# Ledger of designs, part 24: VH-VL binders against Mitochondrial distribution and morphology protein 38 (MDM38)

Target 1, 223 residues: Mitochondrial distribution and morphology protein 38 (MDM38), of Saccharomyces cerevisiae (q08179r182to404)
Amino acid sequence: KLIEIRKKTSEFLHETLEESNLITYNTIENAEKKQKFLNFFRKLYSAKEGKIMTFQHDEISAIAQMFKNDSVLDNLSRPQLAAMSKFMSLRPFGNDNMLRYQIRSKLKDIMNDDKTIDYEGVESLSQEELYQACVSRGMKAYGVSKEDLVDNLKVWLELRLRQKIPSVLMVLSSTFTFGGLPKENYSKAFSPLAEKKETKSKYDDLLDLYYDGILQVLSSIPD
Short names: E, the ipSAE of ESMFold2; O, the ipSAE of OpenDDE; V2, 0.75 times the mean of E and O plus 0.25 times the DockQ between their complexes.

## First folded at step 11 (VH-VL; framework fv_necitumumab)

Design W1 (from W0 with heavy chain S105Y; at its last look DockQ between E and O 0.79; V2 from the best seeds 0.77)
Fold by OpenDDE, look of step 11:
Parts: sequence; structure tokens; C-alpha cells
Structure W1 (fold): chain C 223 residues (1-223), chain A 122 residues (1-122), chain B 107 residues (1-107)
Amino acid sequence: as target 1 above (223 residues)
Amino acid sequence: QVQLQESGPGLVKPSQTLSLTCTVSGGSISSGDYYWSWIRQPPGKGLEWIGYIYHRGSTDYNPSLKSRVTMSVDTSKNQFSLKVNSVTAADTAVYYCARDRITFYGYAFDYWGQGTLVTVSS
Amino acid sequence: EIVMTQSPATLSLSPGERATLSCRASQSVSDYLNWYQQKPGQAPRLLIYEASKRATGIPARFSGSGSGTDFTLTISSLEPEDFAVYYCQQRSSWPLTFGGGTKAEIK
């Protein structure tokens, strides 16, 4: 039941994130950044048309960094806000502004928590703390080993703190990453060039998975 | 059809400030798809990109000129301007204003003014 | 900055002949290359954008090709009005830079 809900939520978010992308585009004033942004989405469009396009992590990261939490949240529809709130284990209660406020507040908490965890080390967390940390970030945590939770959280911290990917996108991406959506329904055209590093660590796999999720979020552009 | 027209003094003394204005007609300067640019061409030489201004005031200048160049935009008048400080004979050129189109469909200077010659002479 | 080099500096041809102009970038510019035509006393005019796309109103005799560092503008059959200076321009990175130009002159 939870998997189905996550799947539906993920699908819904995917369909509606188009509006958020447009808003972000309009906020870009620097010509180089705008061109880069457009190039990325042109590539996405081509991929949707069935062309085999490869996206690098740095490319995805660069575009993701152009998004702002507040801007994204301000442009989410009520259903999207509700979906996001559910994913974050928030009760979707109140008007749109209230939902935005709640989500924003939670994101701020997560951001602060990320800094703390990064400073103290992920390994210093108890299993319960790890569980809660992952759940709050929209990660699958139930039935996941402590080791896997640690790895997941490390990947999260890398993306958030080192790659500076906005937390709103991270949470949204988690819906795709951990929502159990069969990869088959997403156009096979988005083959993340997994750098065939011969010996991909579990960490690297998770990192790839997150980037795929981010890419999926970003790909929710209207045809 | 979009038209651009440069205006300003054709003669500037050394060490003074060159000031030009570009007036845009046939379209609004207040679009997210366009970057309003200045390009110059010394007599008998090639083209040099000076910089651009966005309708919201964001600018980027050629590093070679950055210290001396200032651009401004007046959306109410549908104009944007160029100032070049401390001019020398090397700044003698035809100055063009142009529209730089940055859209999903392509990137280029698609409209140009006719250009105005600015001569730096004592 | 990316340096754009055009060759030849001057191209002497007769009407009806094929013109081939070259543009080289000091580093890869992908397909972010534009071609402009400038006639004497006039502003540059956009011919080709993104290496191979013809601008609106540009005759079919003009074509662009290339990617990365090497680009070519081809005029299949020169018309009298095509004798002008041609500039390539990269927009892969800022600052935007132009080539030195190729002058197509009548033989």
C-alpha cells in the first residue's frame, strides 16, 4: 500500500513539475546559465523523442543548482504540495500557504540536521536516528539494513552539501529513487552514462540512482 | 519587425567617456529570451563583443573591457545604453547594438543596429 | 577566451562558383557556432546558427557544417550579392568571440 502510494505520488509529481521548471527558467538572468539550462532541456527533449542521450552527473548537478527551494515551493500546485508533504511524513493540512510553510520548515530542519550529521559523522547515529533521518528525507528506510541507511545518508549529504543540490529537488528525487517506480515506464532514453567504473561500489550505485531520480524530476517538462 | 538604432556622439576626446544609446522598436526589451548586446568593430578590423545587459539589469562584460564598461537599461523607453570610460584611440570603432536571442530554438545575434562610428580624437 | 581563426583571409571567386570558408576554434565549441555576413557599410547579418541551421530568410545556397573545433560555411553558387566579409562566432563560452573574418571578393 505504501509503495503504491509512493508510486502514485511520484507519478503525480512527475506530471506537474513542468511548471516549476518554467519558473526557474524565468528567474535565470545570466546568459551563460540560461543557455546551459536550455541546452540541458533540449537534450532532455531529444531523449523523450527517443534519441539516446547521456547525462553526466556534473551536468545534472549544475542544472539542479539553478533551482531554489523557495521558488520551487512557491510554484507547486496544491496536489503537488500535498504529495510532497505526504512523502515527507507531514500531514497535508490547511491551505496552500500552510502546506508550503510546513514543507519549508521541514526542509530547513533537514538542512540543519544535514550539517549536524555531516559534522558528527553518519556512523555516529543510532539505528533509530538513521531510520528517522532517512524517512524525513523521503528515503526508503523500512526493512533497510543499518549499513544501507548509512550509505543512503552519505549519498544524500554528498549531493546536498558537496554538490549543493537543493533539498526540495532531493526530496522530490527521492520519490523517484525509492518510490519503486518501475524504470520501464520512464523512457529508456535516459541512460545515465553510468561511468562503467569496473568496480562500482554500493555507494556509487546509490549515487547514480539519485542522479537518475534528479534527472527524472527535471525531465518533467511539458512536451 | 524588431529594429535597433544606435545614437550618440560620433566624436569623443581621449580620456573622456563614450556614451551610446540603443533604441529598440518593433518589440519589447522586457523579454526573458533576449540579451541586449554591444559589439564594436574598429575600422578595417573584426568584431569584438563588449557585453550584454538583461532587461532586469544583469550584465556581463568582456573581460578586456570590464573595468571601463558600464551598461544600463531603461525598459520604459525600450532603450539600453553603453558607457566606456577613459577612451583612447583604440576605442575608435563602429559600435553596434544587437539582440542576442537565447531560446530553446537557437542562440544568435539575430537583429543588429546599423552601427554608429565613434572616433576618439583630440 | 576561445580564439576563432578563419581561413582564408581573402577568397577570390567568380559568380557561380562554390565558396568554402573555414573557421577553427582553439577549443571545442560543440555546435555553438554562428556565421554572419557583413557587406560594406552595413551591420553583420546572421546567416547560420548552431553550426548548420539557416537563419530566417537566408537562401538555401548557404550551408554550415562542422562540430567541435572545425567548421565550414559553404556557398554552393556565389551570387553577386554574396561578395562580403563573413565572420564566425562561438558562443560555447563567455566572452563571446568572433573570427577575424573571410573576405569573399570578386575575381
Scores: ipSAE 0.827, ipTM 0.963, lowest interface PAE 0.5, mean pLDDT 90
Fold by ESMFold2, look of step 11:
Structure W1 (fold): chain C 223 residues (1-223), chain A 122 residues (1-122), chain B 107 residues (1-107)
Amino acid sequence: as target 1 above (223 residues)
Amino acid sequence: QVQLQESGPGLVKPSQTLSLTCTVSGGSISSGDYYWSWIRQPPGKGLEWIGYIYHRGSTDYNPSLKSRVTMSVDTSKNQFSLKVNSVTAADTAVYYCARDRITFYGYAFDYWGQGTLVTVSS
Amino acid sequence: EIVMTQSPATLSLSPGERATLSCRASQSVSDYLNWYQQKPGQAPRLLIYEASKRATGIPARFSGSGSGTDFTLTISSLEPEDFAVYYCQQRSSWPLTFGGGTKAEIK
């Protein structure tokens, strides 16, 4: 079943991402971005005994925006590409280049669909359309209320369209939100605006969760 | 040891273009760790960052000068260059080239040229 | 643009005395603050990076401190060769900017 496939592919991706150089500071040409990238990873890898490093959402977004879908896909091995394809409910076929093409094509379709949904409003989707939109993006959808599906999709649209998080990173981060965070987690995302609220909304909690997923993908990159 | 050396005309007429070249020796200009910068200092005054060029050609310039400044790099000669258009007396300064080291372990201008005085005068 | 303000403009001291040089940023630069020394007729030389870390070959009498907006360069016991102009420089945001300098001169 889909849930079991996603669990297995998420676990495989989590265990193998550290072997991939999704981006390196040597490819960043802008000096200010290079320094911000290095500052982020120096902070990420800093540790005092048991201390959790915290990151604001905009801090995470700035780093994530430095990635390109094609560059990330080029740095994934065929087993990783196959796992990613299966997680996305694709049928992997062919060599590395064919898998990359299939993933790129699916991500392009999702991006076009994202723009349409955002323009017409998430509320315009039927229950079936909502379900399919969430499933295709790697979100938990079975047994989830319509209201929660709407919130999940709104978070996706915020991150993808407004925060400009690359689609490949969004899918990889979904493996962490679907499969759960690692047992040893030394980083946490937060929003200063949401922390001022007495009670955080479900939307705010989902935003934090997805940013935590992005952090986990970024923390898997070797230094 | 890495050394940087500025070269170019010491006297430039108003409204003309000053052109300077920095020659790097004892190390390669083609490295992801380094950004190649120009910094100027009017006589008796402080330092002003002009901009940088990366070995692949990417640049960023001080907004105060951006409209008049261009930089270039020639990796085959291990050189990078500065042009400042439409100069006035306010552009009279000692011009330094410098290596900006940006690595996981720290960020700084770690090597400077000796500087070259450029005077803008009729 | 982040304005860096150094004080005092001139510091008149004798060899062996302790020198304290101040640098203030118009907004937070975190720890992204460097110090340079410039002797007459010479290019600047890196002393301190990341607010407090000594560059290679810099004597232990030089130390930096501070974070955010307020920074200090301390020379614990001045040597004759330390009489020069000192510049702080931020690299939190571009354009990179330098302070106006503090001249350390023999009293």
Scores: ipSAE 0.690, ipTM 0.911, lowest interface PAE 0.9, mean pLDDT 87
ESMFold2 (binder alone), look of step 11: mean pLDDT 94; pTM 0.958

Design W2 (from W0 with heavy chain D33S; at its last look DockQ between E and O 0.65; V2 from the best seeds 0.71)
Fold by OpenDDE, look of step 12:
Formats: structure tokens, sequence, C-alpha cells
Structure W2 (fold): chain C 223 residues (1-223), chain A 122 residues (1-122), chain B 107 residues (1-107)
């Protein structure tokens, strides 16, 4: 039941994000950054048109860093906000501003928690704490081994704290990564993000999945 | 159609400040798609990019001139300005203001002023 | 900064002839290269942007090609009004830089 709900919510978010304007590129004031931003999205659109395009993790991170939690939240529709709230295990109620406030508050909590977890170490968390940490971040946690939860959270911390990817994009990406959406159609358009490391660890695979999810979120931004 | 026009003194003494203004007509300067730029051309030489200003006031200057250059924008007058401090004979040039378009459709200086000659002489 | 080198410095041709102008970048600029035409006493005019895209109002006889470090502007058949100085300009990195120009003159 929970998996089905997550899948449906993920699908809904995917469909609705294509209709949303997550960011106005005209808010970018620096010309170089704006050009990089536009180039990235040109590449994304080309991929959508069936051209095989490759994206590097660093490239994705650089673009993701141009987004702000508040800006993204301000551009989400009510259904999107509601869906995001549910995915974050929040109770969606009230008007759009209330939903945004709740999500923003939760994101702030997660951000503070990330710093604490990073300082103390992911391995210091109990299974229950790991579970709650993953659930709050929109990750699949039910039926997942402790080891996998640890790895997931480590990847999260890497992306959030080292790569400085906004938490709002991370949560949205989790909907794609863990929502059980069939990989089939979008995966072919985006050539392997995988740094050709000869021996990919499970951690590396998870990292790739998150970047793929981020890329999917970014690809859903309309022109 | 968008038009740009440079205005300012054609003669500046050494060590003084060169001041130019570009007036934009036929379109608003307050667009997120455009970066309002200054480019200069010494007599008989090539083009040198000086810098740009965004309508919100953000700037970037050529490192070769950064220490001496200041740009400003006045959205109410649909104008942007260039100041170059401590000028020398090397700053003698035709100064162009231009619109730098940065959009999905392309990146280029698509509109230029006619240019104004500024001579640095004692 | 990226250094742009244009060749030849001067190109002497007759009306009706094909003109080929070269622009080289000191490092890769991808396809972020523009071409401008400047006539005497006038401001530069945009001809080609992003290596191969023709600007609005530019005749079909003008074409751009290339990627990375080597670029070419081609005028298929020179008209009398095409005798001017042509500049390439890179937009891959800041500061923005121009080539030294190629002067197309009448033979």
Amino acid sequence: as target 1 above (223 residues)
Amino acid sequence: QVQLQESGPGLVKPSQTLSLTCTVSGGSISSGSYYWSWIRQPPGKGLEWIGYIYHRGSTDYNPSLKSRVTMSVDTSKNQFSLKVNSVTAADTAVYYCARDRITFSGYAFDYWGQGTLVTVSS
Amino acid sequence: EIVMTQSPATLSLSPGERATLSCRASQSVSDYLNWYQQKPGQAPRLLIYEASKRATGIPARFSGSGSGTDFTLTISSLEPEDFAVYYCQQRSSWPLTFGGGTKAEIK
C-alpha cells in the first residue's frame, strides 16, 4: 500500500512538474552562470527530443546549486505542494502558503539534522533513527536493510553537504529515485551519468541514481 | 526596434574620468534576457570588451580594466553608464554600447550603438 | 583569457568570388562563437552566432562553421557591400574576447 502510494505520488509529481515553472532563468544575474544554465537546459531539451546526451555529475551539481528552496517552492502548484508534503510524511492542510511554510520548515529541520548526522556519523544512528531520517527525506525506508539505509543517507549527505545540492531538489529527486517509476523511457535519453569507474560500488550506484533523479527533476522544468 | 545611443564628452584629459551614457529606446532595459555592455575600439585596432551591467545592477568587468571601470544603470531613464578612471592615451577609442542577448535562442551582441569617439589628450 | 586569432589579416578578392575567413581559439570554445561585420565608420553588426546560426536579416551567402578551436566564416559570392572587416568573438568564457579581425578588400 505504501509503495503504491509513493509510486502514484511520484508519477503525479512527475506529470505536474512538467507544467510548473520551478525557476525563472531571468533571475540569474550573472551572465556566465546564465549561459551555463541555458546551455544545460538546451542539452536537456535535446535529450528529450531523442538525442543521446551525456551529463556529468559535476555539471548537474553546478546547475542544481543555482536553485533555491524558496524559489522552487514558490513555483510549485498546490497539487505539487500537497504531493510533496505527503512524500515527506507531512499532513497537507491549509492554503498554498501554509503548505509552503510546512515544507520549508521541514526542509530546515532536515538541513539542521544533516549537519548533526554528518558530524556524529551515519553509523552512530540507530535503526529507528536511520529509518526516520530516510523517511523524512522522501527515501524508501520500509523493508530496506540497515546497510542500505546507511548508504542512502551517506549519498544524501554527500550531495547535500559536499555538492551543495538544494534540499528541495533532493527531496524531489527522491520521488523519482525511490518512487518505483519505470526507468525505461527517460534513462535512454540521458547517457550514463556514471563516471566510468571500473568497479562501481553499491554506493556509487546509489549516487548515480540520485543524480539521475536530479536530472529528471531538472528536465521537467518547462521552457 | 531597439536602438542604443552613446553620449558623453569626446575629449578627456589624462588622469581624469571618462564618463559615457547609453540611452536605450524601442525597448525596456529592465529585461532579464539582456546584459548591457560596453565595448571599445582604439583607432585602427580591434574590439575590446569592457564589461556589462544587468538591469538589477550586477556587473562584470574585463580584468584588464576592472580597477578603473564602473558601470551603473538607471532603469527609470532606460540608461546605463560607463566610467573609466585615470585615463591615458591608451584609452582613446570609439566606445560602443551594446545589448548582449543571453536566451535560449542564442548568445550575441545583437544591437549596437553608433559609437562615440573619446580622445584622451592634454 | 581566451585568445582569438583570425587569418588572414587581409583578404583581397573580387566581387563574385568565394571568401573564406578563419578564426582560431587558444582553447576550446565549443560552438560559442559569433561573427560580426564592421564597415568603415559604422558599428559592428552581428552576422553569425553560435558558430553557424545566421542572424536576422543576414543574407544566405553568409555561413559559419566549426566547433572547438577552429571556425570558418564563408561568403559564397562576395557582393560589393561585403567588403568590410570581420571579427570573431568567443562566448565560452569571461572575459569575452574578439579576434584581431580580417579585412576583406576589393582586389
Scores: ipSAE 0.832, ipTM 0.965, lowest interface PAE 0.5, mean pLDDT 90
Fold by ESMFold2, look of step 11:
Structure W2 (fold): chain C 223 residues (1-223), chain A 122 residues (1-122), chain B 107 residues (1-107)
Amino acid sequence: as target 1 above (223 residues)
Amino acid sequence: QVQLQESGPGLVKPSQTLSLTCTVSGGSISSGSYYWSWIRQPPGKGLEWIGYIYHRGSTDYNPSLKSRVTMSVDTSKNQFSLKVNSVTAADTAVYYCARDRITFSGYAFDYWGQGTLVTVSS
Amino acid sequence: EIVMTQSPATLSLSPGERATLSCRASQSVSDYLNWYQQKPGQAPRLLIYEASKRATGIPARFSGSGSGTDFTLTISSLEPEDFAVYYCQQRSSWPLTFGGGTKAEIK
């Protein structure tokens, strides 16, 4: 049932994201960051012309860090906010501001929990705690091995706590990774460290997958 | 047609503060596409970027001058200003204000003021 | 910071000749390289941005080429009004830096 709800909300978000201005680059006040942002999107938009463009993980992270949760939420329509709430296992109610508040409140609780889990170690969680942690973050948890849940949560912690990718972008990217219909992808994430390994770990594969999801969210933003 | 015009004292004594204002006409300073910059040129020499101010007040300065430079913006007058503290003879130059265009279509200083000579002398 | 080196310092040519001006960066600036022209007694004006794109109103005789560290401004047939100082300027990283200039003068 949860799987069906996530599939439906993911499909809606995928179909409607290109109509949203998740950020206007006119809000970037630092000139060097503004130029870096524009360089990234000029490259990203060229990828749709029949050429696969590659992006390094740190390149994607730097751009993602320029987004602010409140700015992204302010640019989502009410149906998009409702879909995002449902994807996060929240029950949407009230006006747009109530929906934004619900999402912010949930993300704040998750951040506090992330810090605790990171300090104590992901391996310290019981199977039930691990399951609940993954479900609450919008990850696929039903029918997933404990080892995979551990790896998924470790990737989440890496991106949220070390790479400082905004929570709202993490949730939107999850719709491409864990519960949405595939979109045609003209772009590919790239990690220099992972490419040096002869055999990539499952963790490294999950990192690539998550960065590809972030890249798909970014590719859906209109000029 | 955008025009930039520098104004301020042409003579400043050593150790005092150099203060210049750039007035923008034919366009708004309150645009998200533009960064408002100061560039100087000592007589007979090349160009040195001093820094910029964004219309909401954010700044970035050349590290070589950062400790002595402040910029400000007054959007109600369509003006931005430069102060250089503790000047010496090395600060004698023609000072230009310029508009830095940073847009999806390209990045460049597309409009410059005529320049104003500031001489630091006893 | 990135040091921009221009050569030659002075280029003595006659009207109608082709001018070739060089600009070299101390590290890669990709194609984030602009060219400015400064006529005697005037402020600089933009000629070329993004290494090779002409600014609005710039005649076709001006062209830019190069990428990375080595860049060239070419004036295919010099006009009398083209005798000026030319500056390259990088914007790959801050602080923004200019080359020392190349003065084009009548031989």
Scores: ipSAE 0.701, ipTM 0.920, lowest interface PAE 0.8, mean pLDDT 86
ESMFold2 (binder alone), look of step 11: mean pLDDT 93; pTM 0.954
OpenDDE, look of step 11: ipSAE 0.823; ipTM 0.962
ESMFold2, look of step 12: ipSAE 0.629; ipTM 0.897
ESMFold2 (binder alone), look of step 12: mean pLDDT 94; pTM 0.956

Design W3 (at its last look DockQ between E and O 0.06; V2 from the best seeds 0.00; counts 0 for: pae E 7.7 > 2, placed apart)
Fold by ESMFold2, look of step 11:
Structure W3 (fold): chain C 223 residues (1-223), chain A 123 residues (1-123), chain B 107 residues (1-107)
Amino acid sequence: as target 1 above (223 residues)
Amino acid sequence: QVQLQESGPGLVKPSQTLSLTCTVSGGSISSGDYYWSWIRQPPGKGLEWIGYIYHTGSTDYNPSLKSRVTMSVDTSKNQFSLKVNSVTAADTAVYYCARDRITFWSGYAFDYWGQGTLVTVSS
Amino acid sequence: EIVMTQSPATLSLSPGERATLSCRASQSVSDYLNWYQQKPGQAPRLLIYEASKRATGIPARFSGSGSGTDFTLTISSLEPEDFAVYYCQQRSSWPLTFGGGTKAEIK
């Protein structure tokens, strides 16, 4: 049931994100940041025109950090807020402000839990704890080995806590991780360090996948 | 103002180990914003990147040299070093140390170079 | 690894002339392309980063353009001090690679 709900809500969110104003150019105070923001999106939109473009992980992280949870949530429509709530396993009710509050509250709970998990170490969690942590963050957990759950959660913690990717963008990117990337994907993320390894670990592959998901969220934003 | 200076022997016999040290002044080697690289240039030829070291000791090397190269860092002395094992005449080159900017906002580039030191491999 | 090809190998020009140096990558490097200048007996010096951004202290007569696989360094009016070897370098993929160089010589 959960899988089906998440597939349906992911599809809806993917189709409607282009209609959302998740950030405005004028909220960026630093002139250098504004220029790099514009250059990034021009490059990203070139990928939409069928020109294959590659992006380094830290480039993606730097741009993603410019988004604020409140600004993103304020620009989602009620159907989008409801879909996001259902994807996060929340029971949506009330007006738009109540939906935004529910989402913010859940994201805060996840962030506090992220900090605790990071302090204690992902390996210290039981399989049930790993399962619940992955499910609550929008990851596929059914039929996934304990070792794979550990890697998934480590990637989440890296992105959320170290790369400081905003929580709302993390959830939106999870819809692409859960539902799969578009078949015609002309944007690719990469890491120079991971490319130099003799063999890439499952963690490195997952990290690339999550950054690809973030790229998809960003590519869906009108400029 | 950041400056880099290479030091080490200018003449090395074949099959021996080439050892060089780069001393950083006017700035700290302990920074998350930089890699510390070695680049070499055979006489009259182009430039070849050898590898980098991060201030934590993490390294990566050009695959063409990886089997013979090691790097180290000593943050207390603000230095990083290069060793090339089993050298041949093909390793004769000017060796440069360089600071590599690795943050997206600053732009990726070798922004400071040492003056270079010629290492000749001959009997 | 990404092969960087520079042309021409040698430019013979007079002071005051416009120099155009070409650099081509074997696959896309986006805008992660740097240019360095090297005078005889000296270390390379950063001129251009991010394909088109001048490094601190570099005169406005130096400009870079291009994206993807094809890049150009332009010196609008050559000064005597500009006769040197110029290297492009991709910073998109490891190992980092340099072009073979273009030598600017006095005609």
Scores: ipSAE 0.026, ipTM 0.587, lowest interface PAE 7.7, mean pLDDT 83
Fold by OpenDDE, look of step 11:
Structure W3 (fold): chain C 223 residues (1-223), chain A 123 residues (1-123), chain B 107 residues (1-107)
Amino acid sequence: as target 1 above (223 residues)
Amino acid sequence: QVQLQESGPGLVKPSQTLSLTCTVSGGSISSGDYYWSWIRQPPGKGLEWIGYIYHTGSTDYNPSLKSRVTMSVDTSKNQFSLKVNSVTAADTAVYYCARDRITFWSGYAFDYWGQGTLVTVSS
Amino acid sequence: EIVMTQSPATLSLSPGERATLSCRASQSVSDYLNWYQQKPGQAPRLLIYEASKRATGIPARFSGSGSGTDFTLTISSLEPEDFAVYYCQQRSSWPLTFGGGTKAEIK
């Protein structure tokens, strides 16, 4: 039941995000960053037009870092906010500002928790703690082995803390990654990610999956 | 049509500050698509990018001039300005203000230029 | 900074002839290269942006090609008004830099 809900929520988010601007490029004041930003989205546009485009992890990260939780949240529609709230196991109630506040608060909690977990080590968490940590971050946790949960959380921490991917994008990415959404046409256009190492570890695969999810989120930004 | 016009003194003494203003007409400087730039050209030489200012006041300068250059913007007057401190004969040039267009569809280029103003550094 | 080198420094041609101007970057600038025309006593005018895109109002006789480090501006048939200095400009990285220019002069 929870999986189905998440899947439906993910689908809904996927559909609605295409109609919403996650960020306006006008908020970018630095010319170099703006150009880089636009180049990235031009590349995305080309991919959508059927051109085979490859994206590097560092490229995705660089663009992702230009987003801020608040800016993204401010640009989400009510349905998107509601869906995100549900995905984060929040009770959606109130006006848009209230929803944003709740999501923001939860993201802050997650961010703080990430730091703590990173410091203490993911392996220090109990099964229940791992489960909750993954669930709160939008990861598939039900029926997943402890080892896999640990790996997932490690990947999360790498992206959040080392690559400095905004948590809002990570959560949204998780909706695409773990929501069981069929790799729509967009995924094919964006694949393969250029950093395909010959011998991919499970960890690397997870990284790729998240980056793909991030790319999908970013691709939902209207031109 | 967008027009840019440079104004300021044509003669500056060594060690003084060169001050120029660019007035933009036919369009607002308060757009996210444009970066308002200064470019100079010494007599008989090529072009050197000095820097830009965004309508919010954000700036970036050529590292070669960064220590001596300051730009400002006045959105109410639709103007932006350049100051170059401690000028020498090497700063003698035609100074151009230009609009740097950074857009998704129309690409990236200096699409509009002022006519330029000669600034001579001489004692 | 990225150094832009233009060649030749001077190009002597007659009206009606084809002009080929070269611009080389010290490192890859992808397709982020612009061409400008400057006539005596005038400001530069944008001709080509992003290596091959013609600016508004620019005649079809002007064309740009290239990517990476090597770029070419071609004037298919020189008109009298085309005798000027041409500059390439990279905008792959800051600071923005220009080439030294190619002077197209009448033979």
Scores: ipSAE 0.823, ipTM 0.962, lowest interface PAE 0.5, mean pLDDT 89
ESMFold2 (binder alone), look of step 11: mean pLDDT 95; pTM 0.963

